# Miniprotein binders against q9h3h3, part 235

Target 1, 235 residues: q9h3h3
Amino acid sequence: EDGFTAEHLAAEAMAADMDPWLVFDARTTPATELDAWLAKYPPSQVTRYGDPGSPNSEPVGWIAVYGQGYSPNSGDVQGLQAAWEALQTSGRPITPGTLRQLAITHHVLSGKWLMHLAPGFKLDHAWAGIARAVVEGQLQVAKVSPRAKEGGRQVICVYTDDFTDRLGVLEADSAIRAAGIKCLLTYKPDVYTYLGIYRANRWHLCPTLYESRFQLGGSARGSRVLDRANNVELT
Short names: E, the ipSAE of ESMFold2; O, the ipSAE of OpenDDE; V2, 0.75 times the mean of E and O plus 0.25 times the DockQ between their complexes.

## First folded at step 16 (miniprotein)

Design PO52 (at its last look DockQ between E and O 0.93; V2 from the best seeds 0.85)
Fold by ESMFold2-Fast, scan of step 16:
Structure PO52 (fold): chain B 235 residues (1-235), chain A 105 residues (1-105)
Amino acid sequence: as target 1 above (235 residues)
Amino acid sequence: TEDEVRKQFEELIKRFEKAMELVEYLLELAERAAKNGDTIKARIILYIAEELAEQARKIIEELKKLAEETGNEEFKRMAEEAKRIIEEAEKRLKEVQEKVKEALS
């Protein structure tokens, strides 16, 4: 709703991707070292460009944890982008279904659950829970943004392999909730990110496929998941 | 009223200025990605810049409409200046797009 906030965040994320990352890689590092690593690099204290008194003297784009079984596979992104440009030139209708077909054809299937939290103890606690779930094998990979110069909320991204696999997406939501996360979650396929599609786009596409809300008060379920495209509750 | 319309015009100008600042940042970022050999990321950034430039064009059309409806010469001059700014940004966007295409080749 704030003018061009989504585009600003997207630009910052692209810049962050190109700067160095702080990574705990469970494929090569014993799980017993995680607690010390989390204490050394709490997201609320790690600064985006390095500051006196922060844990980092140099820029950090992302803080990430890779699970023991993590095997990155982004698919054929070059082919996806070429096909996207051809589709725009062809004049053929651009719909959620068309974009889904391009993603499947080029095997660009990954997606992510997103949560936004203010810098502080709650962010650091949430990240520690997510990182532990990754190292223990309940999630595959996650990352969190460092603290920006201007402050503002930080984002935790929890990735899944296949946005078309509804059960896999829901299992990741359950694992996030089991880690103690109670804030709003939204799910976005990476295909939208690779094509530069955010909330304000000329095709009126909604890049968010799912929303998850925690149910307070100890009722029968941990979360409510909504399919945004079909406006249907999935739990 | 005239005071009401002036506030509306000022809000549109501020939105246009923010869009142009972001386009400049995105173009610099796209060139950085291209120099790093990351043509995939460069193309993502250029897609965002292109979409943002299109949105800025729509703001200019709103500015022109308000200037025409009010007959305000100051508004008309400001809208014409905004048009010059976006035309230069669009030219730079095309130049960077061509450089990225060459790098891909």
Scores: ipSAE 0.770, ipTM 0.888, lowest interface PAE 0.7, mean pLDDT 89
Fold by OpenDDE base, look of step 17:
Structure PO52 (fold): chain B 235 residues (1-235), chain A 105 residues (1-105)
Amino acid sequence: as target 1 above (235 residues)
Amino acid sequence: TEDEVRKQFEELIKRFEKAMELVEYLLELAERAAKNGDTIKARIILYIAEELAEQARKIIEELKKLAEETGNEEFKRMAEEAKRIIEEAEKRLKEVQEKVKEALS
């Protein structure tokens, strides 16, 4: 991995955000149509730029599913960004606590569990499980990246409303595990995304708050969740 | 060895070029976002570009150090060229930042 892989992926994600999305909205579409939609647009076959023979002829940025209880509330992101710029200018120390307080102050509290999977049946099956969990109300919203021309791993993002609500974050992990997902999960607050903070930042901030590893047997949750900031197991 | 230093210098140049390629792409994306009225996204993109530009500057300092330590005139020229490239990119970055600020007012 070259030293700028995270920034490259971020650039590609920003570009994808500006292209059309394929969305299943459970608020307006009957749940009975989900299986047909999943069959029509399997993430491993949907291409980023609408390649010949793909289900999509036009560019697709993301494939997303919105649950019945989904309400887009990003908080005061503009105010957050302005406060962040002012903070940098002040020369005051910047810590994970600083970002948490900024997020709370501006009500920018959303976060996401992330999983990276190779294109193929396993990805499509994982996505189908997540999409069903969203439509059934176990999760609020999720998205998956389409297949890139060069291949590579695709990312599934499962959102929670509040990264400061530890129970809510853990409940989402449990729902993901119940959907049959066994890969490594990382949880990132959106505040880090909105401020352009990735792994190799000048402030040495870690945007990953939690890590979830699948556990074979024993735990009721089927995973071990690590608080990365405190290096403590939560589960 | 001289060969090892040369290899290190070439690796730094390659990393610098990758960083600058990403900065240029990010600037294009930021301008697109700004034109679309998505000032939030434009600022996100610019924050990433600023961080990459800072990393590129650190690479230039390492290039300069290696050039000075070896006394190699070719390395000095390449480090100077890298400096010109980053200065031009930072100028463009500033111009895009001002456009985004104007759109926020």
Scores: ipSAE 0.843, ipTM 0.921, lowest interface PAE 0.5, mean pLDDT 93
Fold by ESMFold2, look of step 17:
Structure PO52 (fold): chain B 235 residues (1-235), chain A 105 residues (1-105)
Amino acid sequence: as target 1 above (235 residues)
Amino acid sequence: TEDEVRKQFEELIKRFEKAMELVEYLLELAERAAKNGDTIKARIILYIAEELAEQARKIIEELKKLAEETGNEEFKRMAEEAKRIIEEAEKRLKEVQEKVKEALS
């Protein structure tokens, strides 16, 4: 209804992927250096294109933290894309089960929890908590967008390695909440991203698999998680 | 009323124009990804552009329907211009797709 908002956001994310990233890599950098790095590069002050007064002088696409156990594994994305193109010419129906099977067959299993926050102290504090959780080993890898020129919300992405492993996805949700984060979280499998499938798509697929809402006194994990595909509360 | 139909037509034109601006931007991004050797990202971007072009085509069908229902020659001319615009964009899209496919070889 709002025109092409999802497609605009996707285009900006694609452009950001192709610019340099600011990375704290726990595999090669001592954990004791994290606090200084966070203080130097708060996401509310790192600008997309290196505006005057920014800590960065060059364009930055993403700010990221890699945990000690981070093992980059996108799977067979080229094969996934080829199979997707063949499927569309086959005349067979395209359903959420179709996407799940393609992802499993090609080992493209990663996904991410997403949160959106306005620039400022709350964003910087949330990112710092996530970054510490990654370096301490409760999470694997996370990234946050830099400050956009026009302003608006920024996004933190917290990755998991297997969206079919529901327990692992829920453990990541729990680790995010333990870092003090109370905002809405949504979970998107990467297979949808690699096939360019966003909310406004011709197949009426929903790329958001789970929603997580913080809840005091609710579940033991401190969150209420809804399975969007089955409209079933998991917690 | 005549005023309501004109408003509806103009809103569709605005949506079409916005879609086409985004398609052109996506094609620029796909070419940049392909030049960098990132054929996976180029294909993602082209999938998004294809879906958006399909939506723009559906907007054109609505424009044509309104032009036929009213008999308005101005509406007919604008719908034909929109068709010309998307045909040019689709030609460019196909060109970029072939460039990416060649890079995979």
Scores: ipSAE 0.802, ipTM 0.893, lowest interface PAE 0.7, mean pLDDT 89
ESMFold2 (binder alone), look of step 17: mean pLDDT 84; pTM 0.807

Design PO53
Fold by ESMFold2-Fast, scan of step 16:
Structure PO53 (fold): chain B 235 residues (1-235), chain A 105 residues (1-105)
Amino acid sequence: as target 1 above (235 residues)
Amino acid sequence: TEDEVRKQFEELIKRFEKAMELVEYLLELAERAAKNGDTIKARIILYIAEELAEQARKIIEELKKLAEETGNEEFKRMAEEAKRIIEEAEKRLKEVKEKVEEALS
């Protein structure tokens, strides 16, 4: 893109992680309150650093919805990072298979479907659909970025618990499509995020494992999912 | 051509400046994460900064190459200034990394 766009977005995401989040937690909040919460905090109107004209007066890093069964499990990220540093100093080849093995060894298995949408009705509608799917139990957890000062696209992240479970990743895609989402989706394992690996990395690793495109035409609803690592269509 | 080489040099300087701005921003974020006791996030941020510094080093090598090929003294001075800037950024990166590691012990 322009020059370091992925790294800049990564930096913004790291900063957002450290600021307060707006959370609808279905583990402790009745599902009947979701629609009011979504109306109060549409992501196209919630501002990153607060604004008198927005729903928030204070900074918001992320807007998130936790499902009833959501149990955070990031695995042993500290052990993963130590092993990564040892691998780099060892001089051994760094490949997708090596990263996968480190992730499995340290139980750092979560991943996410990503979608990027411009601020507006379509973003808010998509987020509402995803949030309802989370609260109803079809998805486990999701978050969306607030509106940046500069504008630009916002991101919705829908998490799965195990990127090595292809069927589980595909089931999440199906649930996203059933929620009415029609835009391009890409899937990234969190192991790449924990190691600071983005599109332009010295090891030429592709952190995106899957792409999902909405299927147009006919009466059938669904998606075409591509396994980028093996260059094979799964659906 | 001479004009094309100057444009290439200016684009590389612009790219280098963007990388350095991002590195400084990331180092501030890493210090914030470390202060909050979030060692995992501090390490992620430092990994991103290390990759950007590596890319910035490659830009400097290209700047040096163009300065040498053209014999242009202005290009040589600008490349030397960029080298000074990256060396200072790398020193700060090392200091922040050591500070984060000390928080673990």
Scores: ipSAE 0.763, ipTM 0.884, lowest interface PAE 0.8, mean pLDDT 89

Design PO54
Fold by ESMFold2-Fast, scan of step 16:
Structure PO54 (fold): chain B 235 residues (1-235), chain A 105 residues (1-105)
Amino acid sequence: as target 1 above (235 residues)
Amino acid sequence: TEDEVRKQFEELIKRFEKAMELVEYLLELAERAAKNGDTIKARIILYIAEELAEQARKIIEELKKLAEETGNEEFKRMAEEAKRIIEEAEKRLKEVKEKVQEALS
């Protein structure tokens, strides 16, 4: 057993953030150009560090699509991190409620639905559906990881602007399902990412807030969404 | 059995070595983020490294326990070497944290 997979994946994601991104920005690019861009840069073929046989010769950290209405607001992340360091020094209990309050106080409210898919047609098809939903205005912004040299699953991240807005989180889930996505989805608030909280941590904080499972028939939405923090179903 | 205890000790050593490799990688990434002026990302990376160092400390405690229980001199020396390694990593972690904090000032 190697161990520390979540920490290794987090390190790789941090490295990817610092490398160049391939971006389709619907704020400045006509929607009619999206299908050609998706055909040129399928995520199963775009390599992390560049390769003569791939669409890219240079490293690519992320492949992203920005919607027409996308207006990034990360909040006061510096203030959040300073407050987190002070909290750890203070000896006060560190609980989910305390982190939620820090996030609200510093306006660090964004979060994301995550899905992990093996490289291949299903990944490329899922990404194309998500990208079209972003350009058409059903989602705000999304990104997908390129193909790693060692292989393994790739991740699609679909962002919402406020993890405390349950309706907005559920609307994003609905749009993902409408795009034909049927795999398990988990939702992580960016506050946990900004504080480096992954897997089982010493404070017993669960970084995944919501979980979505697809189901055939019965549900009007095609999925069941669970609030993992409170263990209650939202749909 | 003695073979089972040795296997357990060797598995803990492998986990410790993997944690230390990741800490070193994270410290290099934190330095890269800091040089790029991305103090937010540098802090994230350092938080992950701190959590890994904490987990590595717990592995050291388990290694020491097994060394004491068995009276095995080889295990005792390996546990002491692992302690030296983590102390050096913690020192480097503190140095990088101070450098990032200075950049925030």
Scores: ipSAE 0.748, ipTM 0.881, lowest interface PAE 0.8, mean pLDDT 89

Design PO55
Fold by ESMFold2-Fast, scan of step 16:
Order: sequence, then C-alpha cells, then structure tokens
Structure PO55 (fold): chain B 235 residues (1-235), chain A 105 residues (1-105)
Amino acid sequence: as target 1 above (235 residues)
Amino acid sequence: TEDEVRKQFEELIKRFEKAMELVEYLLELAERAAKNGDTIKARIILYIAEELAEQARKIIEELKKLAEETGNEEFKRMAEEAKRIIEEAEKRLKEVKEKVKEAIS
C-alpha cells in the first residue's frame, strides 16, 4: 500500500485497543437505553484523543456495542502466536491453508465484516442501525472508530464467531444489509490480525476472505458476496 | 534516464523513511502494551514492526543496486546512511523483543 497505509492503520488500531472504550453492553443495560446512548456518543463527534467540544474530554479508542448473548472467545491466542513463531523458524511453507489449520487448532476463529465511511450523518446513521441489530440479537458484537484528529474515514467492525462457518458469515452480511447498509464490506479473520498479517506481507497472503457489494436490483438478500480465496461468487 | 533514476532513488528514500518512522512508533507501542501486561498485543505490534524492517531492508538493497549501477557517490553515501539507520532500528527491535519475551516468561 502506498506509504504503508495498511500498516499505519494497523498501528493506530493497536493503539486504540489500548485506550478506553465507550461500551453499550446489552448483557447488563436495558435495550431501552440504547437510543439515548447513541444520541450521546455519535461516532462522527467522539474524538480520538478528547476535545472540550466533543462528547469526550478523554481519549477513546473504540465505541462498541455488546449483544445480550455475547460471550467473548478469542481462543488460545498465546498458543497461536507461539505456534506461528515455531512455524517461521521451521522453514515450512506458509500458506492460507496453514494459517487456517493454526487458527482451528488454537480455536482462534472469530472474524469481522469491515466498512469504511466518511465522518458525518451517514456514518452515525449506519452505526445506529448496526448497534440496534446487535441489541436486537441479529448481530453479536460491533465497534466503530472515533473521529481522528486529521479526519479521514472511520471503520465499523461487525464480528462473527467463526470464519470457517460460511453460513454464519453470510447471515451476518444479511443482517448488515437489513440494517440499511449499502457500502462495500470486506471480511477478515482475526487470525491474520493476531499474527500481524496485512496486505503487503512477505508470504503474499490475502487476509480478506470475502467481499460483499450491495445489489441495486434482484430478489437476492440485497448483496453479492464473493469468496476471495476460492474466486467463487456465493450470492 | 539519469533523471528517472534519481527520481526512483528519491522515492525509495522517502519510502524507507516512512518505514523507519512507523517502526519507531510500533516499538514504543509494543513497550506500552508489554508494560500493561498485554503480551498478545505486544507480539502483534512486533510482528508488524518485523515486516516493516524486512521491507526496509529490501529498499536498502535496491538503493545499493542503483548506487552501484550509476557509480553515483551521493547515492552510495545515502545508501550507507540508510544502512546505519536500519541497523540501529534492528538492534532496537531485538531489545524490545527480548523485553517482551521476558514479560511472557
């Protein structure tokens, strides 16, 4: 990527993970409080490092919504990373299949649909739709980045439990589309994130498994989903 | 041709400088993650830093090749300076990796 944009965005995401999060947790907070919370913390107005003019005076890394049934299961990430280091030392071929097997062996199966939107009303509206779908049980968990000091696009991440469960990944896509989202979506397994693998990696691996594009017509679920790994159209 | 080669060399230098800036930022983040007890995140950050250092090393090999092909003394001097910068960054990376390994163990 030109000027290491993917790596820079990855670095910013790692920094954001370590700062405080604004969380609506439907496991402990009544669903009736969601609309007030969304009005208080629109992502286009929440600033990354705090601002007297924004809803936050302190740094915010992510704005997140946890569904009522959300049970985090990152798997054995420590074991995954140890096995990855051993694999690199072994000199054995590193392929998509090898990464998939490491992920399965260590139960590191989560993944996410990503969408990038400019700051503004459309971002806030999209996030509100996603957050309501999470609280209503159509999605499990989601987060959105706050506004960067320099501006630029913000990202919404919608997580699924198992990237090897194609049906589950497609069900999440359908729920996102049902929430009114029409932009391009890409799906990435978290195993690539935990191993620091992005677009320009030495193993020439593509961390994006699926892409979803909104269909303007037809009787389909409102999206065309491509399996990037197998070059197969799923919908 | 000579102007094209100089432009190529300057673009490689800019790319190298961006990689080095990002490596330094990542090493600071890795130390922060380790101090917070987040060794998983520290390792992720170090993996990204290792990839960037590897890419930067390849840029240096291209800079050296261009310096050799042109016989340009300025290019040779700049390539040697870049080599010193990457060697210091690689040393720093090893120090942070060892610190994170100690925190894990």
Scores: ipSAE 0.764, ipTM 0.888, lowest interface PAE 0.7, mean pLDDT 89

Design PO56
Fold by ESMFold2-Fast, scan of step 16:
Structure PO56 (fold): chain B 235 residues (1-235), chain A 105 residues (1-105)
Amino acid sequence: as target 1 above (235 residues)
Amino acid sequence: TEDEVRKQFEELIKRFEKAMELVEYLLELAERAAKNGDTIKARIILYIAEELAEQARKIIEELKKLAEETGNEEFKRMAEEAKRIIEEAEKRLKEVKEKVKEAQS
């Protein structure tokens, strides 16, 4: 039973984007305050719509940490979407290369490593590690979903500036592993998110470019990374 | 067996119902995004809804095929009801798409 989980999670993420965020912004807040902030807002306890018994009484869409050097740049998403609709009307083939070119043309280059974890201490520990890496400058920005009403897994998103920069994407993976993360990671360019392209799309596009698996054997990298599009192992 | 075919048909109906519930949720969400002035997000949500409606159409074609192969009148009636439901959902999707376009301008 494939019950449209990816589309449902995408819908929940879109809704969360529109609600208030809890943000630790290292550009304006001393790094020494991070541990207290993490203790106050563990993602397994922060509820999506607020609860007097949780750290929040009001709705929270995302819990985020911005690094010292974080400079928001989503590119020209409006132009990207207009070009996408024109492409579909044109009858031209829709391929990974075409979407890559649209993303480059409109400067929509960001992407993210995704991990899904059940609510609990492992999620909170993983988020704390990622948040510290962001504040220390090994990662640029990250966010984690709050606890949903029905429970279920929560997602941590770790962003990179340019999905076409393979070395930068791999450096982020290495920093995530160095933070103690051992679960499966997948990498998705934001261009696919902005165009509503998920696993079961009509164009048979694979929106996930990379997979990273923890390697117990102890390579310096700490992971095995697969290029999903070319089916080539990079590590 | 007839029980296995009925179970298969029932699972397709459940999958179709989940798709329709999600489309309705997405349309409400797109209207909320547009009301808040976030036409970029509204457009993303509509792209997801459009793809989901297309997947639901494929489920209906599978339901029709099973109804024809079995000659089961109940299956045929249920497939016709599903077709009515998706046609109404597609009409609502078009209406919300027009509202989002108006909010953009």
Scores: ipSAE 0.738, ipTM 0.872, lowest interface PAE 0.7, mean pLDDT 89

Design PO57
Fold by ESMFold2-Fast, scan of step 16:
Structure PO57 (fold): chain B 235 residues (1-235), chain A 105 residues (1-105)
Amino acid sequence: as target 1 above (235 residues)
Amino acid sequence: TEDEVRKQFEELIKRFEKAMELVEYLLELAERAAKNGSTIKARIILYIAEELAEQARKIIEELKKLAEETGNEEFKRMAEEAKRIIEEAEKRLKEVKEKVKEALS
């Protein structure tokens, strides 16, 4: 069964990126204002295109929190995309290793932990926990989608600087778990996003590198992290 | 049976139509991104559209196979119509790609 859901969701995310964002920027706003901002803009109530009955009257693409030390660096995305087009024309094999090399060469290293939650208290509570972790310095930056007109799950994205830095990726997972998040998390490098690679691509690439599952019991860490490409447990 | 094959053919046509609708939406979105100076995002959108067009081509190959295996004249006509539709979409995709490339220069 293929309804092109991944491609449709990707298209919606691109449209959202181009609309205005609601941002709490800890680089310029005192941390003491965060609780009031979270109360004013709970993601389950902020509507994608605005509504008199919601906190926003105008369209909102994303709700984001920037940490005090946040310094965005997307690398040379234009060079990455040019190299990708040249690679496709060259006829050379396209593999995970080749894309990793392109990402490193062009310094396109960021990635993100993704979680999907239904609109409601659990989503708002999860986002508040993530936002506080960002403002307190345990995470660098995060964003959450607003409520779509038709409903459906919303996504929280928690970014890390370097997808090749496994320790940094695992530290972000630990901070997410410490915030009380128990749902499935998946990690996607931004290189795949910039190249339009989603599930069911013609090159049979798996754009999700890591998967984190909450583990109650015998783990001091609180989660089990799997390297999906190699099918190896990291924790 | 003929009824089972007809149902399969109709499902493929619906999948093809859905893919074409999404390609149209993506091309419109890519034009909007390019006009707003978001050339990186325009290229991402076009990469997604190219992948969908490739998947739609595979659906057409399945439609042609069923039409040939059954010898059904109606299936052949519908497969030919789908081919015309995707050729037009691919032409427009190429045009939008060139406009985005020109905006980079």
Scores: ipSAE 0.711, ipTM 0.866, lowest interface PAE 1.1, mean pLDDT 89

Design PO58
Fold by ESMFold2-Fast, scan of step 16:
Structure PO58 (fold): chain B 235 residues (1-235), chain A 105 residues (1-105)
Amino acid sequence: as target 1 above (235 residues)
Amino acid sequence: TEDEVRKQFEELIKRFEKAMELVEYLLELAERAAKNGDTIKARIILYIAEELAEQARKIIEELKKLAEETGNEEFKRMAEEAKRIIEEAEKRLKEVKEKIKEALS
């Protein structure tokens, strides 16, 4: 049933965040080591809870690549969550503008482009392209989920520093396309993730801000980006 | 038909049970996050659980409506049982939420 798919995926992502990660950190590891690392840990083969027959014997929550200039800044997430709880108690209307303002006030500005792919060569190839773009400085940071025990699609997340910086969000889309990715992309500000807001929320909010579709002969950047909330083409 | 109504009711019960299983899983994850000192993650997990509980309350409203429309005593008892289950889950959510608030203090 699709009624709770988003909540189930969110629960699995929270569990994954708390398990160990496999990280290629370009701030401390030479770029020349990346191809060997990608060959050792292809996401289609790395298992979520470990298996002696896979690259990992122990649980892995995420496989991540940090760029040379990556400097994480989550902002004041604790303050954001306290303000959110106060807002809900206040009875004041909860709108996209209200959440945007809370995010700005508490400097919780990061967001991510998401893509979902089935386990296999195409997933591993896409991840390798993204990882190289991160290490080469075209993207800042990315992660991919390991293979779930039951199978199913895996997710690649490509982060940007500021969801209110439309140009920066679009530049990340261009870099993803330049890396050879042709599947559907959706963009979600992390403020929605930190507040536990997904598809079927009581406020009828659309947490996905942008949608990117690959188009041959379309835009100069190889994709068309839609502002989903306002239904406006940006590229 | 009576068979069609029963299948509709059973599908709602099945959906409710799946929501409650996920809430239980989330409560365990929230406790794990709290024990690790990860208050931010614990609160995210609780927010997701609270949204699921809200969705489950709506399913119960549909179950109650269907039981009332049919006058079926079995459906009424099943809807009352579902109501008890959600109320217990909501109580546990509140308890975990208070423990997290205390840890922040």
Scores: ipSAE 0.754, ipTM 0.887, lowest interface PAE 0.7, mean pLDDT 89

Design PO59
Fold by ESMFold2-Fast, scan of step 16:
Structure PO59 (fold): chain B 235 residues (1-235), chain A 105 residues (1-105)
Amino acid sequence: as target 1 above (235 residues)
Amino acid sequence: TEDEVRKQFEELIKRFEKAMELVEYLLELVERAAKNGDTIKARIILYIAEELAEQARKIIEELKKLAEETGNEEFKRMAEEAKRIIEEAEKRLKEVKEKVKEALS
């Protein structure tokens, strides 16, 4: 393959972060306005750079929903990055455990469940379900990418505040499943994002900590969640 | 076979070109983050660019190996051009990294 897909997606996400966002903020906006907002800005129709016929004439980086109780806390990212650079020059082994320790020390604990869906009705329906869960308090915050100029899959990110809190990570998974999402979900701690670590890194670190697969068949009503770092089933 | 080796060389060149295009894009994004005063994001983008440059350097090593094994003069010229491109990109990355560090201090 041509490789660098993860790096390209990361670059696009960084660019998107710096462009304007469309935000429904439940801390200041009545929940009754959500349905109208979702109808106005379906992610399959909102274009990344704006164009005729789309809901937006200007660039949009992300479409986001903030819950009533959302209180952003990124921790000490500057300290994390300084410690990361010092670690690299020290010659000490760089392992998943070392990254986890740095994240805890600097309180960089947030993470996110990721899902990728093609533009269309299923994406818009999934996003609407996630947005309602955020506004109703089952999830804290979420965002979705707009439609790219060249097309391709869009990503929904559902954040949790502490990747070491397994119960919190599992509760978010349950809320996502309750919204009707059945695709593969992967969970990435933000510490990897802040350090620019993706699939093909020199330290052979796997940035995906948890994986959720919808349970098919039988009487099961949920999903199977795997802790990929420790190879342990959580559900 | 000769045909398979040529195809492999061409695929490596395409991968190298994609990596260099992405490094150029990342350098533009570092400037945007720096202008916004966002040194955290600038450092993230630099970390990604440095990893990408490292991967591109490994592609150069594969290109050189194939050129030497085949004795193909065109392959040798293409590998030398790729080497010049990566060296210039690495120089620019180093310059930008120092500017970001200076802004932090």
Scores: ipSAE 0.752, ipTM 0.882, lowest interface PAE 0.7, mean pLDDT 88

Design PO6
Fold by ESMFold2-Fast, scan of step 16:
Structure PO6 (fold): chain B 235 residues (1-235), chain A 105 residues (1-105)
Amino acid sequence: as target 1 above (235 residues)
Amino acid sequence: TEDEVRKQFEELIKQFEKAMELVEYLLELAERAAKNGDTIKARIILYIAEELAEQARKIIEELKKLAEETGNEEFKRMAEEAKRIIEEAEKRLKEVKEKVKEALS
């Protein structure tokens, strides 16, 4: 019923990016301090705009953990955006392949696994598992949204360096599953985020490239990963 | 039938208003990003605003069609007001785009 949900959530994410972040940076902070930091800033309790009754009195856009080997790499996003504007003006067809080539040309290769969880113990437990995996080196970087004023599900984003590297994307999925997460995961290349492309775009592009579903049975903590663009099972 | 058409018109107006509120919010965010020197973020926000403005234009075309089909003078007035609102939003969108282009130069 509520139209423009994807665009509204995108607007909120852009606003959150511009507000202060709570960061555990393993490049400069000993790993032994992580558990205390997680206890101090559980995402179900950290409020988006601050509240005297919460861990934060000031606005927080994101809660993030940077791994020891994390090196920020967004590529040439300015060049990507200029090329995108030129492509639209040219009238040439806009396809998934065209966006993939623009991303490769401008080295805008990062992407993220997304999971949405209701505020509460399960969210905080999932985030703690992800944060430990980042600090221990199984994942590179992750962030989680704070609790919104109106409530609703919160999102955990787990980034990978290169969406074209299927093995790297699958390894991140495995690490997420090893942290005990069993919910649906979807993977979005950041090129779509940088171009403002969401589900209801005029070009009918599907910005979700991969989907991961938990696989039940035995001792295996495996998952089934689908390449949504090509409708091919990867695992 | 008449009540169904009125509900359809009112729902389109509400969707239009939601789109315009979001466009206004996005333009304020784009200006804030540009002022902070974050031209990348400003451009992302503007791309989203442009997509919403296009969707709002399609809503206006549907409002105009319903007003013409029903001959309802109130619907015609509301569609004309919506057109005025989007034209003002599109003008501001262009102004913010020029500010971002200047920062990129």
Scores: ipSAE 0.752, ipTM 0.880, lowest interface PAE 0.8, mean pLDDT 89

